# Ledger of designs, part 1: miniprotein binders against o43075

Scores and structures below are computed, not measured.

Target 1, 293 residues: o43075
Amino acid sequence: MNALNKIPFTRALYHFSRFRSFTTSGWIMSGHNKWSKIKHKKSANDQARSLQIGKLSQGIILAVRQEGANPELNMRLATLLESAKKISMPKSGIENAINRGLGTAGSEGSQVHFIEYEAMHPSGVGLIVEAVTDNRARAASSIKHILRNHGASLSTVKFLFSKKGKVEVNLPPEKRDSMKFEDVLDDAIEAGAEDIVNRPKEYIDEEDEGEFLILTEPSSLNQVAHHFRSKNYEIKDSRLIHIPLEETAIDVPAKDSVREDIQKLIDDLYENEDVMFIHLSILNSHFLPILDE
Below, numbering starts at 1 at the first letter of every chain, in headers, positions and changes, except where a header shows other numbers.
F, E and O are the ipSAE of ESMFold2-Fast, ESMFold2 and OpenDDE, as the mean of both directions, binder to target and target to binder. V2 is 0.75 times the mean of E and O plus 0.25 times the DockQ between their complexes.
[cut] marks letters that were taken out.

## First folded at step 1 (miniprotein)

Design A1
Amino acid sequence: SPEEILRLLEKAWELIERIEKLFEKGDPEKVRELLEELYRLIEEAERLQEEGNPEKAKELEKRIKELEKKAEKLEERLKKS
ESMFold2 (binder alone), alone request of step 1: mean pLDDT 73; pTM 0.635

Design IF1
Amino acid sequence: SEKVRIWVEVTDDPEELKEIAEYIKELAERLGAKVEILIEVTDPEKAKELAELIKRLAEELGAEVEVRIENGKITIRVEVK
ESMFold2 (binder alone), alone request of step 1: mean pLDDT 61; pTM 0.467

Design MD1
Amino acid sequence: SPEELKEIAEYIKELAERLGAKVRIWVEVDGVTILIEVRDGKVTIEIRVNGKTFEVEIDSPEEAKKLAEEIKKIAEELLKKS
ESMFold2 (binder alone), alone request of step 1: mean pLDDT 57; pTM 0.404

Design MD2
Fold by ESMFold2-Fast, scan of step 3:
Structure MD2 (fold): chain B 293 residues (1-293), chain A 82 residues (1-82)
Amino acid sequence: as target 1 above (293 residues)
Amino acid sequence: SPEELKKILELIRELFEALGAKVEVYVRIEDGKVRITIEVNGVTIEIEVRDGKVEFEVETDDPEELKKLAELIKELKEILEK
């Protein structure tokens, strides 16, 4: 029985904060997404572009080794190739990265490794730093140095997160004026998705973010991503992600000095050639009242 | 059913857009249940559907805004429980 049938909605029973139970769906919005990436990623100068090309090259090598060279069958590779196209990465560089991933004799590449570094900031914010590197010792040394410069240290923090798959999509261009949220939801349910969020335009400020964010079980990621591609959606990103647990996530107000400290740490980490992605145990305050300090 | 859920979302959109207010809707499908979260003008409406049972929860930090939406929330609840 639904007991709420007997409760008048107009009574002043609502002198309480929003329930934290809705926080999990909101954590994938602007808060953690924006703080997990370089705030102003621009490829305008040659050094920034060279850094991005190097990271894309290593990402392509890893993606090809894991799931092959066919972007129709390898959604991560497809996403990386689109990113490479957007920054006008030379075709020869893309071909060399694919060949290195396949282990062909024409490339003099060392073996590429995927590594997750877990760290704790003095504020209590946990970080998971994804790195792709052909030199484990260099990556470990340089990342530890950056962490130490910001008072952070290596520490077990995966218990602060839940592992999910995420698919970021835009509507098919031919269907932008005819397709509504209800149609996207139907496709998501058919695909076996767990959650769907329609993102406001002001929350879309990164190239790998789409109008809709779809969460999946980790094992269902490829199935859901392929389903959306089969329906002609534009796939902006398809990857595994660590979502903060509400019980331990820290809500950091926009003007807090802790936010500035963490942003500087994130910026320094992303300037490192081996760092690909950062997950933060920060709460998305969009679904909760902003509390004064 | 996916068809029923789509019809529910269309109904929600129609009811709240009639007020000229923008409605934000989030849907979660987990553990054999569907959770719909509607946010409009500082009022959060939670709808949970499982095994044909519909549960509503309304939360707000603005009781005056809730009063303005009360009749629409009641109509939505009655339609979803039908």
Scores: ipSAE 0.006, ipTM 0.389, lowest interface PAE 10.9, mean pLDDT 72
ESMFold2 (binder alone), alone request of step 1: mean pLDDT 69; pTM 0.602

Design MD3
Fold by ESMFold2-Fast, scan of step 3:
Structure MD3 (fold): chain B 293 residues (1-293), chain A 81 residues (1-81)
Amino acid sequence: as target 1 above (293 residues)
Amino acid sequence: DPEEVERIARLIEELARRFGVEVTVFIEINGVRIYVEIRDGRVRITVEVDGKRYEFEIDDPEKAKELAEKIREIAEELRKR
């Protein structure tokens, strides 16, 4: 109830005006700016699996360091542990990552660092690249190299975004036929959510995307996620995101070559071992996949 | 699908009964796209169906019923096709 009443007027106008940029064009791309994009690679690719395990390990270490080792109190950790189970990450690897996050002596923990890189693409698309790394110099060097390959450069772009929490959920399987949107809305209000987006299942492309995207105040993220979990919803993802401000957000670029370059840039960034998440200053990039073809 | 447009009409009626809750809903079903925002006792709705766009601002529950009726008319037109 508390967070739901905080939806900004500017955001209201954003959702309202955005409708016009969704034409019956027949091109919508997948939620390509998600880390889960790496999972679409063939399971036979040992390099891709090794990369995923490395990213999950670093993510677990950071999550534990920030909010502790109890998945019931740390929803980001709970989400990462579920992802680790889906790719069959060894139990010993998971335990080692949790222990590294807790530290080995006193206040000492892993030397894992969370870094956000801000960049601008020549098309005017701003990017925030979230990285988790044990080597700042390597991460900075490799990410800058990828950006340069696409004509993008480091630039201040956070002013193009608003920071929010998001929880991606699916209805409890046993209640799929009985629960209506109204019931989900009531649960969101009780949880203190700011917004709810219903995504048709045909547009659920990423493994960490749910039928409903619940937006929260950043400080309310864990509270809202726990509430949905307590109601037996399936939590697909829980994290902080940067949502484009409506005043400065751009539509998906109209020129095919530009759209393809942006998609390739995103793919190249996600193949980097340190990159966890990418935020784009493209309208509704967090709510809808972009279909191309 | 006329049934889905009717379902959407019922959703809008229900949301109008909850004036005072702040929520944004995006729904896309078989080419019907709906944005609903409830804020400060107002409901703002954009519906795109069959290439046509309809925009409404509702500050009264009675106007929400009018919108639901219009959506049902659209469903009826879709049945003819």
Scores: ipSAE 0.000, ipTM 0.374, lowest interface PAE 11.5, mean pLDDT 70
ESMFold2 (binder alone), alone request of step 1: mean pLDDT 56; pTM 0.419

Design TP1
Amino acid sequence: SKVTILIEVDGVRIWVEVTDDPEELKEIAEYIKELAERLGAKVEITIRVTDPEKAKELAELIKRLAEELGAEVEVRIENGKITIRVEVK
ESMFold2 (binder alone), alone request of step 1: mean pLDDT 61; pTM 0.455

Design TP2
Fold by ESMFold2-Fast, scan of step 3:
Structure TP2 (fold): chain B 293 residues (1-293), chain A 89 residues (1-89)
Amino acid sequence: as target 1 above (293 residues)
Amino acid sequence: SKVTIEIEVDGVRITVEVTDDPEELKEIAEKIKELAERLGAKVEITIRVTDPEKAKELLKLIRRLFEELGAEVYVRIENGKIRILVEVK
């Protein structure tokens, strides 16, 4: 007897479970599009570098203020310091940012604020824009202006997302040829991870993306990240993220003009000095290969 | 031990309750591969288990079975759930 001939069927009236390549929809598959920013800013190296140093400085200040100055205990700080080294950020700038985070520098320079702006695009795509700024009024004004230029408006959209921790990892260099997926799975389960996503190398498109994406409860982020670090995994990124709920997530917009407008909106937002990260309520942000409709 | 397998192919959801017997799982994997090849579609499988160690053992078995059939396997695991995307060559 064939077991498949006996399988009960549940027919969905509508579905969003379509499979797409990361390459085709890379910028909208994740809430952070480093690929787009790097490519578009290539010809303006000095301005691009200055912008990235400014954002890294603000990120370091916030990370230190939240969890201290020890990168062995603060995985977000460790990742930001590694990024700072890769772009050759001056050591004095790094030290100043750490001191500002500790509150040992001037009071005005140490007062950065983390703000999330929630917005809705006319296409029905919800956005959560993470900003780190020492000037709330400037950030609010400039971000709202960018949103309005694309017809987007401030709106409550967090209900479209689930808040998670994410850790992006590569296999330990010395074990790259010997470690199997089940070994990574063992480490993830022992660490208390909620989810593990295995990403083929051809779909790793962003600097902060690893071979494995580990999802955690928000409160478990540091525990899980530290566990992988202690096992000598390379940590590519460690942060809180907003993942779209499948029930309300929008599939990639079918019209080219809408996709282009969303891409331009994201690009304009990332050009703002206060914008650190953007989360989109687009279904295919789970980083698995997907077929396009 | 009961295992609930949710399979999504071309907008249709198939729910199967099976035991964790290797031979039964192998038969299901072979039929899923045949279905994916026939429809020219990728198959997403979600396996719901309450025990993380059992989920790990089932993932090992399922991954091995699909690899033996020449399929590429992309895996996502949640607490109590395993999501597998199978690409047939």
Scores: ipSAE 0.000, ipTM 0.271, lowest interface PAE 13.8, mean pLDDT 69
ESMFold2 (binder alone), alone request of step 1: mean pLDDT 63; pTM 0.503

Design TP3
Fold by ESMFold2-Fast, scan of step 3:
Structure TP3 (fold): chain B 293 residues (1-293), chain A 90 residues (1-90)
Amino acid sequence: as target 1 above (293 residues)
Amino acid sequence: STIRIYVEINGVTVFIEIRGDSPEVAERILRLIEELAKRFGAEVRVEIEAKSPEEAERLARKIEEIAKRLGAEVEIRVEDGRVTITIRLE
């Protein structure tokens, strides 16, 4: 093509080493599955609502067990309680989950387990499936069955990812018209954040997604989340995530049939009662949906 | 069309996505680069996915013009219909 060849400094393309001076750590992912072009509301019927309530219950139990029952000090719990409120989860169910997390009956407390399943799809896409379950054998059996139905197999894939903390935030309501991007950047740097992503509102499909995604070292997650909370930002989510390493991440598969199979696999996994989050080793897949007009 | 901007500042990476091909896009990029340069001496990477190669070239040239106006160094790479521009402010 002649048009792009006429761009000034095209001669610099023959010196590719100059581009490698820019850091490869400049690519950012949200840590949330953005693979689907269309988001289906799983709370459209009683069965979907029961599934969602079950997952929220398990999440609350785990969050309380890890960081206590005070939502002011436990951002993950605060987020889960807000989600429970929005779907009108019964108060008795919320109280039961909190009490199980606290182990109020002593040694008879919660036996909820956090498990990560690693798998490889035939396309070369690696998956990390995060599950929260009170029955390890049931979770393992059902998740393996779903993976097998799509030709995917358990395989070590964590080396394709970097573990990071993420905080999803919205601007303080009182400052929405006065705060500029630079003010958010200043707050992120002051908090000790590693990265910041400004997500356009049109790409915010999930309740746990904010206008800004703040990435942190795993050990700094609570510090950064508390800092943003102290500045009156709305915390939409705070958790550990797996971000694809740029060096080994693959592009979105070119074949429609492959992309459709991966999407169906993700859908099937999220319909499982124990599955909480899925991470893909696809560049930008967690941050940006597949774009089409 | 989609323009993705990655800015590296003292170990903090900023990602900004802009959709559309309006003249206002170039002005927003100019203001952002100028502001970051005043604070940090930023390095900016821009990736363009356009509806056509002609549109991508037009946007790339506008960004290059703006960067040069600020005294920046510009490198352009074309791969698989994607245009990547690296801008270094000094």
Scores: ipSAE 0.000, ipTM 0.291, lowest interface PAE 14.4, mean pLDDT 71
ESMFold2 (binder alone), alone request of step 1: mean pLDDT 62; pTM 0.506

## First folded at step 2 (miniprotein)

Design IF2
Fold by ESMFold2-Fast, scan of step 3:
Structure IF2 (fold): chain B 293 residues (1-293), chain A 82 residues (1-82)
Amino acid sequence: as target 1 above (293 residues)
Amino acid sequence: SEKVRIWVEVTDPEELKEILEYIKELAERLGFTEVEITIEVTDPEKIEELARLIEEILRKLGATEVEVRIENGKITIRVEVK
């Protein structure tokens, strides 16, 4: 009587844990902490585009320095190069960033630093701000200034999070109309993934978000990402993230003034040239987009 | 053994039945003996009706212990599978 494609499997959020006892609530999250959000919000602004190119350049330098210049072997680099192409970053800029990461453009390029800043907002929301910078003192000064302007202070907050790997994927193009959630789940289990989330198309806001979010142990990230690529999935993103622990995560309702205050802080942080990603101790913030108004 | 936790948003009881049957099949195939489901209901008038329907479906699927809680527009169900 019914076909599986007539039920809401692709319209609902599903989260399954094979290796851990995990629970989460959907549709209650307000907010979004991905840096790529700035692309959509400010795509018509020339300053925003220049900022995005600068951040992609820093990210490419770091990725090459950590895992080499071959995008076939370096999934983070492959993802960053795809993002660079989509915003039409000049080829010369991409090549320069790769050469700086290799050290072939001189010693200056090899001085890019990865730094995590930890902070607590007055609402009780903890933040981890990931920065990539060639000037540690500038980054520290400017990020602290932004935090102070919103009443947030530097504080140890990593205990509010669990570090995980994430792989964002789209179905293989040739199987897009035939592959079902159970098939993706089987591939995730074979890969050694911890969890899988099916994101409905209406909740896919950002260029680095896929139809499926695959969660891994940090040490298994590359193994899982390569497994999905070997099965011809489109890899939209592959990186380490901080997932809020449910027992201490704050559930922020859409009409709460706290949501607006935190969103303003996030917006100001992402306008900073050194800020790459922000992780919030807000329930489900690692996979739900902003639910505006 | 590991237990599986699932959350869904539902508006149509017919769709919910098929989702629950699929979830039970997955839990049995993967060896989970406990399932906890959290459901957000977009229509507050339907929450008690949906909770009752879910309990009925799970018992028909052979659940031996079913606990249903309703709080803040959400239905939380804990069930033993077999």
Scores: ipSAE 0.000, ipTM 0.185, lowest interface PAE 17.3, mean pLDDT 70
ESMFold2 (binder alone), alone request of step 2: mean pLDDT 68; pTM 0.578

Design MD4
Fold by ESMFold2-Fast, scan of step 3:
Structure MD4 (fold): chain B 293 residues (1-293), chain A 81 residues (1-81)
Amino acid sequence: as target 1 above (293 residues)
Amino acid sequence: SPEEIKRIIEYLKELFERLGAKVRIWVEVDGVTITIEVRDGKVTIEIRVNGKTFEVEIDSPEELEKILEAIKKLAEELLKE
């Protein structure tokens, strides 16, 4: 046992690589693939902007309720506030959402619920739809209607996924020239992370995406995120995510008609005011930039 | 960047040579899925395209860099088609 206290860095790398289970189908980048093109179209008009502000407001209320109003300690809140600033959400609206989240003596109208809807598409692709709503019955009814319009039905699909914590980080500005991947890997291992992915700069398309993606056990998410924050990393996002299991994940080529059908379903779901995020049981990974020069 | 790819290759070589650690890397480009798995001193490369699966196994860390370069060229060739 005394030998364990003198384990060198190479042993730490072994411990980390053992967390990279081949039974997981990789990870899905919700803001970095064909699905993210929907966002640009939605910001093109007043109706889309109003919808996005509404969703951000509900997200802020929930984030504050879960982990408080200090964005330096609440990484999810920090991410949502950055999104709000980018679309020029009114300061009064942001303050109102934060105050509603802090309210302990609020009316029922101050209560926002996080709900996951599970569905199966005829192609065999499973979906987990994250919703944040102040009206559970309305959300359930409208989301079920959208699913039905695309041939999808409510079904238990969590067995197609592995639930993980996800932390997106950038290197501290002051350490940018001195820190290398191995240094980040060492910090991740010490924090108790399961996996780390270095994202090429060419593939960073969204503000909630960082240079490094850190995967964790769900129960370790806050611990790992706080560890990186304590080492002065910039936290771009911190959330729970569902990663497809490779054995049951569907490989949907870019030119397949099934991808177009699924795209239309996702488009319709994101038009719903309560829908925040969608997880798909498809293979969609950029772990290694094979086409990089 | 090419330098980041070289660092990843060196990381995989270290795991392969010293520990026999389990590592899996996925790459998806233009409908082609490439999986590189390092386990117990062996490297398995799986290429999936249009429902077909191709598998290659190597047992030498010196060839890991050659394999990654070959995958890169293959992806570029398939993207051309």
Scores: ipSAE 0.000, ipTM 0.170, lowest interface PAE 16.9, mean pLDDT 68
ESMFold2 (binder alone), alone request of step 2: mean pLDDT 61; pTM 0.468

Design MD5
Amino acid sequence: SPEEIKRIIEYLKELFERLGAKVRIWVEVDGVTITIEVRDGKVTIEIRVNGKTFRIEIEGDRVRVEVETDDPEELEKIAELIKKLAEILKE
ESMFold2 (binder alone), alone request of step 2: mean pLDDT 62; pTM 0.518

Design MD6
Amino acid sequence: SPEELKKILELIRELFEALGAKVEFYVRIEDGKVRITLEVNGVTFEIEVRDGKVEFEVETDDPEELKKLAELIKELAEILEK
ESMFold2 (binder alone), alone request of step 2: mean pLDDT 63; pTM 0.468

Design MD7
Fold by ESMFold2-Fast, scan of step 3:
Structure MD7 (fold): chain B 293 residues (1-293), chain A 82 residues (1-82)
Amino acid sequence: as target 1 above (293 residues)
Amino acid sequence: SPEEIKRIIEYLKELFERLGFTEVRIWVEVDGVTITIEVRDGKVTIEIRVNGKTFEVEIDSPEELEKILEAIKKLAEELLKE
């Protein structure tokens, strides 16, 4: 009632959602917030770690090129540098990536391109594959080959998505026991956010996931992220994302064969060195864990 | 079945008590029973779908979890009747 008197509900699209999926026994298993390959396989493979470091380097190069080398002014770069620190990426590798992003002398061949590939799977699931590459022809050929192997074809699918900014945050450690959801809501409103998704700790799977996912207009992303940082929140991630439109999104596939086919496609795409992120027109693919069993 | 509905209600009660119930949308699916609960602007909307049947109820106050769970139970029992 009175707890929400600070919220302008008259014309705002602010709303809050938590989705829970149960199986036969009331079981809830923490999976992946995105359709991705199993985490323990990644950490068990030296090749997987090298791939992750390579992708992180490409991400840093792109972030620096777009908004400069100062992490205080470039929230995406700040997030990527934290990720690099957590996986113990060598400092020389980080510095090299930053220099390549800045176009330092001796790096004239570091023309890194951001490319989005749009595709449709036979199941009706649309995909947007984000790639960062220094070789456009190689990336195009290899990604198209992977898509073709799974029956997917290039097709315009952006109309199935809404482009948003997202900021993943954790509560400030000092305020964890005293801060209520309405306090986070007030901070989000002050920042100019569009929506908040509350993720219980049991469902936090990836290092770039926080207790709260704050949705923004694309142009407001940095403003909102800086506001939360100024309030001493821990920023886990800050980036643009394609969110499925609810009216056309495919519900999580009930048929195992379709689910397995899509998962294999995603796994194959993420094994590619140029692929950074995959967006799927599957309901809640960015907000909820993937439930198995 | 009635036993499955009872388990769903108990799971929802546990979740609400653990998470704190505020301005939320909850979607639950168990063995062909789908329950959607939305709390917005002081109103609670509950939708239950079982065997192709859909029933919706709106409650004016989210303050009383027991009343919400009671409404869910009544709706589920009504939908299970042929």
Scores: ipSAE 0.000, ipTM 0.130, lowest interface PAE 17.2, mean pLDDT 68
ESMFold2 (binder alone), alone request of step 2: mean pLDDT 65; pTM 0.532

Design MD8
Fold by ESMFold2-Fast, scan of step 3:
Structure MD8 (fold): chain B 293 residues (1-293), chain A 92 residues (1-92)
Amino acid sequence: as target 1 above (293 residues)
Amino acid sequence: SPEELKKILELIRELFEALGAKVEVYVRIEDGKVRITIEVNGVTIEIEVRDGKVEFRVEINGKRYEFEVDSPEELERLLEAIKELARKLLEE
């Protein structure tokens, strides 16, 4: 007998106005796809740190160029600056990146470009690789080379995703002990948010992840982010993302050879200096951090 | 937010506190509809609130059950059944 047979659920159901029993194709939980990590993995070495600083520099340049140098008005810049502080990026490096963002207009060779590369892995998993680069030809060549080394190839895959805005937040510092999920939901509804995910504490693995993931229409991203900031929430990240469509998302089991192949591809892509973010058409539960018991 | 939604959110908090990080909670807002999805130990519970009506769905062993609640009394019985289901999922 299953657990439901022993619960007064069956008795409660007799009181409902409409009762339906149906066969299922399964519920697929959609959300932000992230790089899978072991929770207790060692801190990045100096080489990896230098690479991360370089990428943050490029991201800051782009953010400043798009929306200006004031972090109070530029939410993407604000979150990038917080990330830079957490890895102890030199203040001179941050200031140089901001100045380059302000002064890159009018020169092709000094411009920073945002490019999305679409690719398909042999497993059927689609990838969208976000790159920020001052050299389009170099980025295209190196990324294509990495993809081919793993059997992946450039192909149109955006139809596997839905483009959304995301805002990662922590509760306001002054209210973290008094504010409940209901209050966050009310603020999200007022802001015009589309979705909210309450992330369990042990699944908060990355510094750009918050206790709550707020999803928005792309055009509403800035409105929703500013609303949460006006309510004194800590904004951990604010950006556009590609969320897998439920119908075509791939379920990649743990310790499957496909998972290992994809992980190696992701690792190689993130080692590239131009690669900023990777979106995968997979169920996010298989790429959550593996928690050690 | 309606009073009934507040009671459902209080249940979610109780489940989260009792089960720790083994409870995944997802909320989707569309039109005048709020959909709450709770996943606990491989059981998926979906609660939908729209125009004063509460629709409840649960999946166990590949079978789905769906029913509609449109009164506070029926809602309270549903919330109690969900709490009992959560307790049973923690038994060995």
Scores: ipSAE 0.075, ipTM 0.550, lowest interface PAE 5.9, mean pLDDT 71
ESMFold2 (binder alone), alone request of step 2: mean pLDDT 64; pTM 0.530

Design MD9
Amino acid sequence: SPEEIKRIIEYLKELFERLGAKVRIWVEVDGVTIEIRVRDGKVLIVIRVNGKVFVVEIDSPEELEKILEAIKKLAEELLKRGLSPEEIAEELRKRLEEL
ESMFold2 (binder alone), alone request of step 2: mean pLDDT 57; pTM 0.418

Design Q1
Amino acid sequence: SPEEIKRLADLVRQLAEAIRELQKRGDPEKVLELLELIWRLIEAVERLFDEGNPEEARKLLEAIYELIELVERLQREGDPQKVQELARAIDELAKLVRELEKRS
ESMFold2 (binder alone), alone request of step 2: mean pLDDT 74; pTM 0.708

Design Q2
Amino acid sequence: SPEEIKRLADLVRQLAEELGDPEKVLELLEAIWRLFEETGNPEEARKLLEAIYELIRLTGDPQKVQELARLIDELAKEVRERS
ESMFold2 (binder alone), alone request of step 2: mean pLDDT 57; pTM 0.370

Design Q3
Amino acid sequence: SPEEIKRLADLVRQLAEAIRELQKRLGDPEKVLELLELIWRLIEAVERLFDETGNPEEARKLLEAIYELIELVERLQRELGDPQKVQELARAIDELAKLVRELEKRS
ESMFold2 (binder alone), alone request of step 2: mean pLDDT 58; pTM 0.420

Design Q4
Fold by ESMFold2-Fast, scan of step 3:
Structure Q4 (fold): chain B 293 residues (1-293), chain A 107 residues (1-107)
Amino acid sequence: as target 1 above (293 residues)
Amino acid sequence: SPEEIKRLADLVRQLAEAIRELQKRGVSPEKVLELLELIWRLIEAVERLFDEGLSPEEARKLLEAIYELIELVERLQREGVSPQKVQELARAIDELAKLVRELEKRS
């Protein structure tokens, strides 16, 4: 047993210890920045709201197609529906997305596609861009155009990452004041998790972030998520992620113009209607902000 | 597929001819828009080929060549047309043509 001992560096994301290893990808990849930015833009531009609704619709369609329409059995769908509720997405739009996800089996033209674009930035930073689209040509053309504008080129980069499942959880409401970290750790071990990260409450900024981040093998994601739900934990998010390998992860580029370009690239990619998530091969504590300051 | 490689080769030939006409007749906004349209059609053809059987490495080389063309045409549109820029565009097309010929040899 003791699979949790295999990936100790992930604890450094939210565990303050002497063996400090931070991943900037964990903060950037959460996708929460796009939701926050779209909320701010909503007061100035309804077009940004339409973009966010479009992305949620495509995400819901894909989630339903992959794991069914029951949010109790499909944790990714449950998370997306909660996000849709928070931005006041029309109920008819949510229902249409769910129905389309169920009904896509009968037509090629109605299919939603999940695509990963792999790219290398001139700085040596590898990117994996997750897209969900009903138009492969539109997605590929626009995403590749954005990559090119920042000097990034398509390149095989998955070898720079380890594919993992993640489950973000909050303690059960009834047990919030009685459960200790040891109890959560015991539940994680019983579930077959690989690692557990305790996030200080001061660092819980986004609606899809929990008090605990639980890492799993990709094939064990659903089993681990179901186990935590059966123990009445609140599931904030459940998805596959790409975590940078320590051996090949690079430091944040030293030159300000390069860091600025990478940030602009991320922003431009998230403004694209088909882009859902971005993974970067950066692992460096200097990139993480001091949230208390 | 062989049909898609042939379609790609046809589009590269059309781009080369459009550049030759641009050089001969002088530039107009209409000709710049025509070049952009041909380039985006070329992207669509490469994407179809990528989804249906092209290797990731071959797709990467083709897309890099195509994006170089887009950048050159966009500079043409922003900065105005010069013989030097048209020559750079012609060289980029020649590079793309060589990559397509390599694909044709293998199919």
Scores: ipSAE 0.000, ipTM 0.089, lowest interface PAE 25.5, mean pLDDT 71
ESMFold2 (binder alone), alone request of step 2: mean pLDDT 76; pTM 0.728

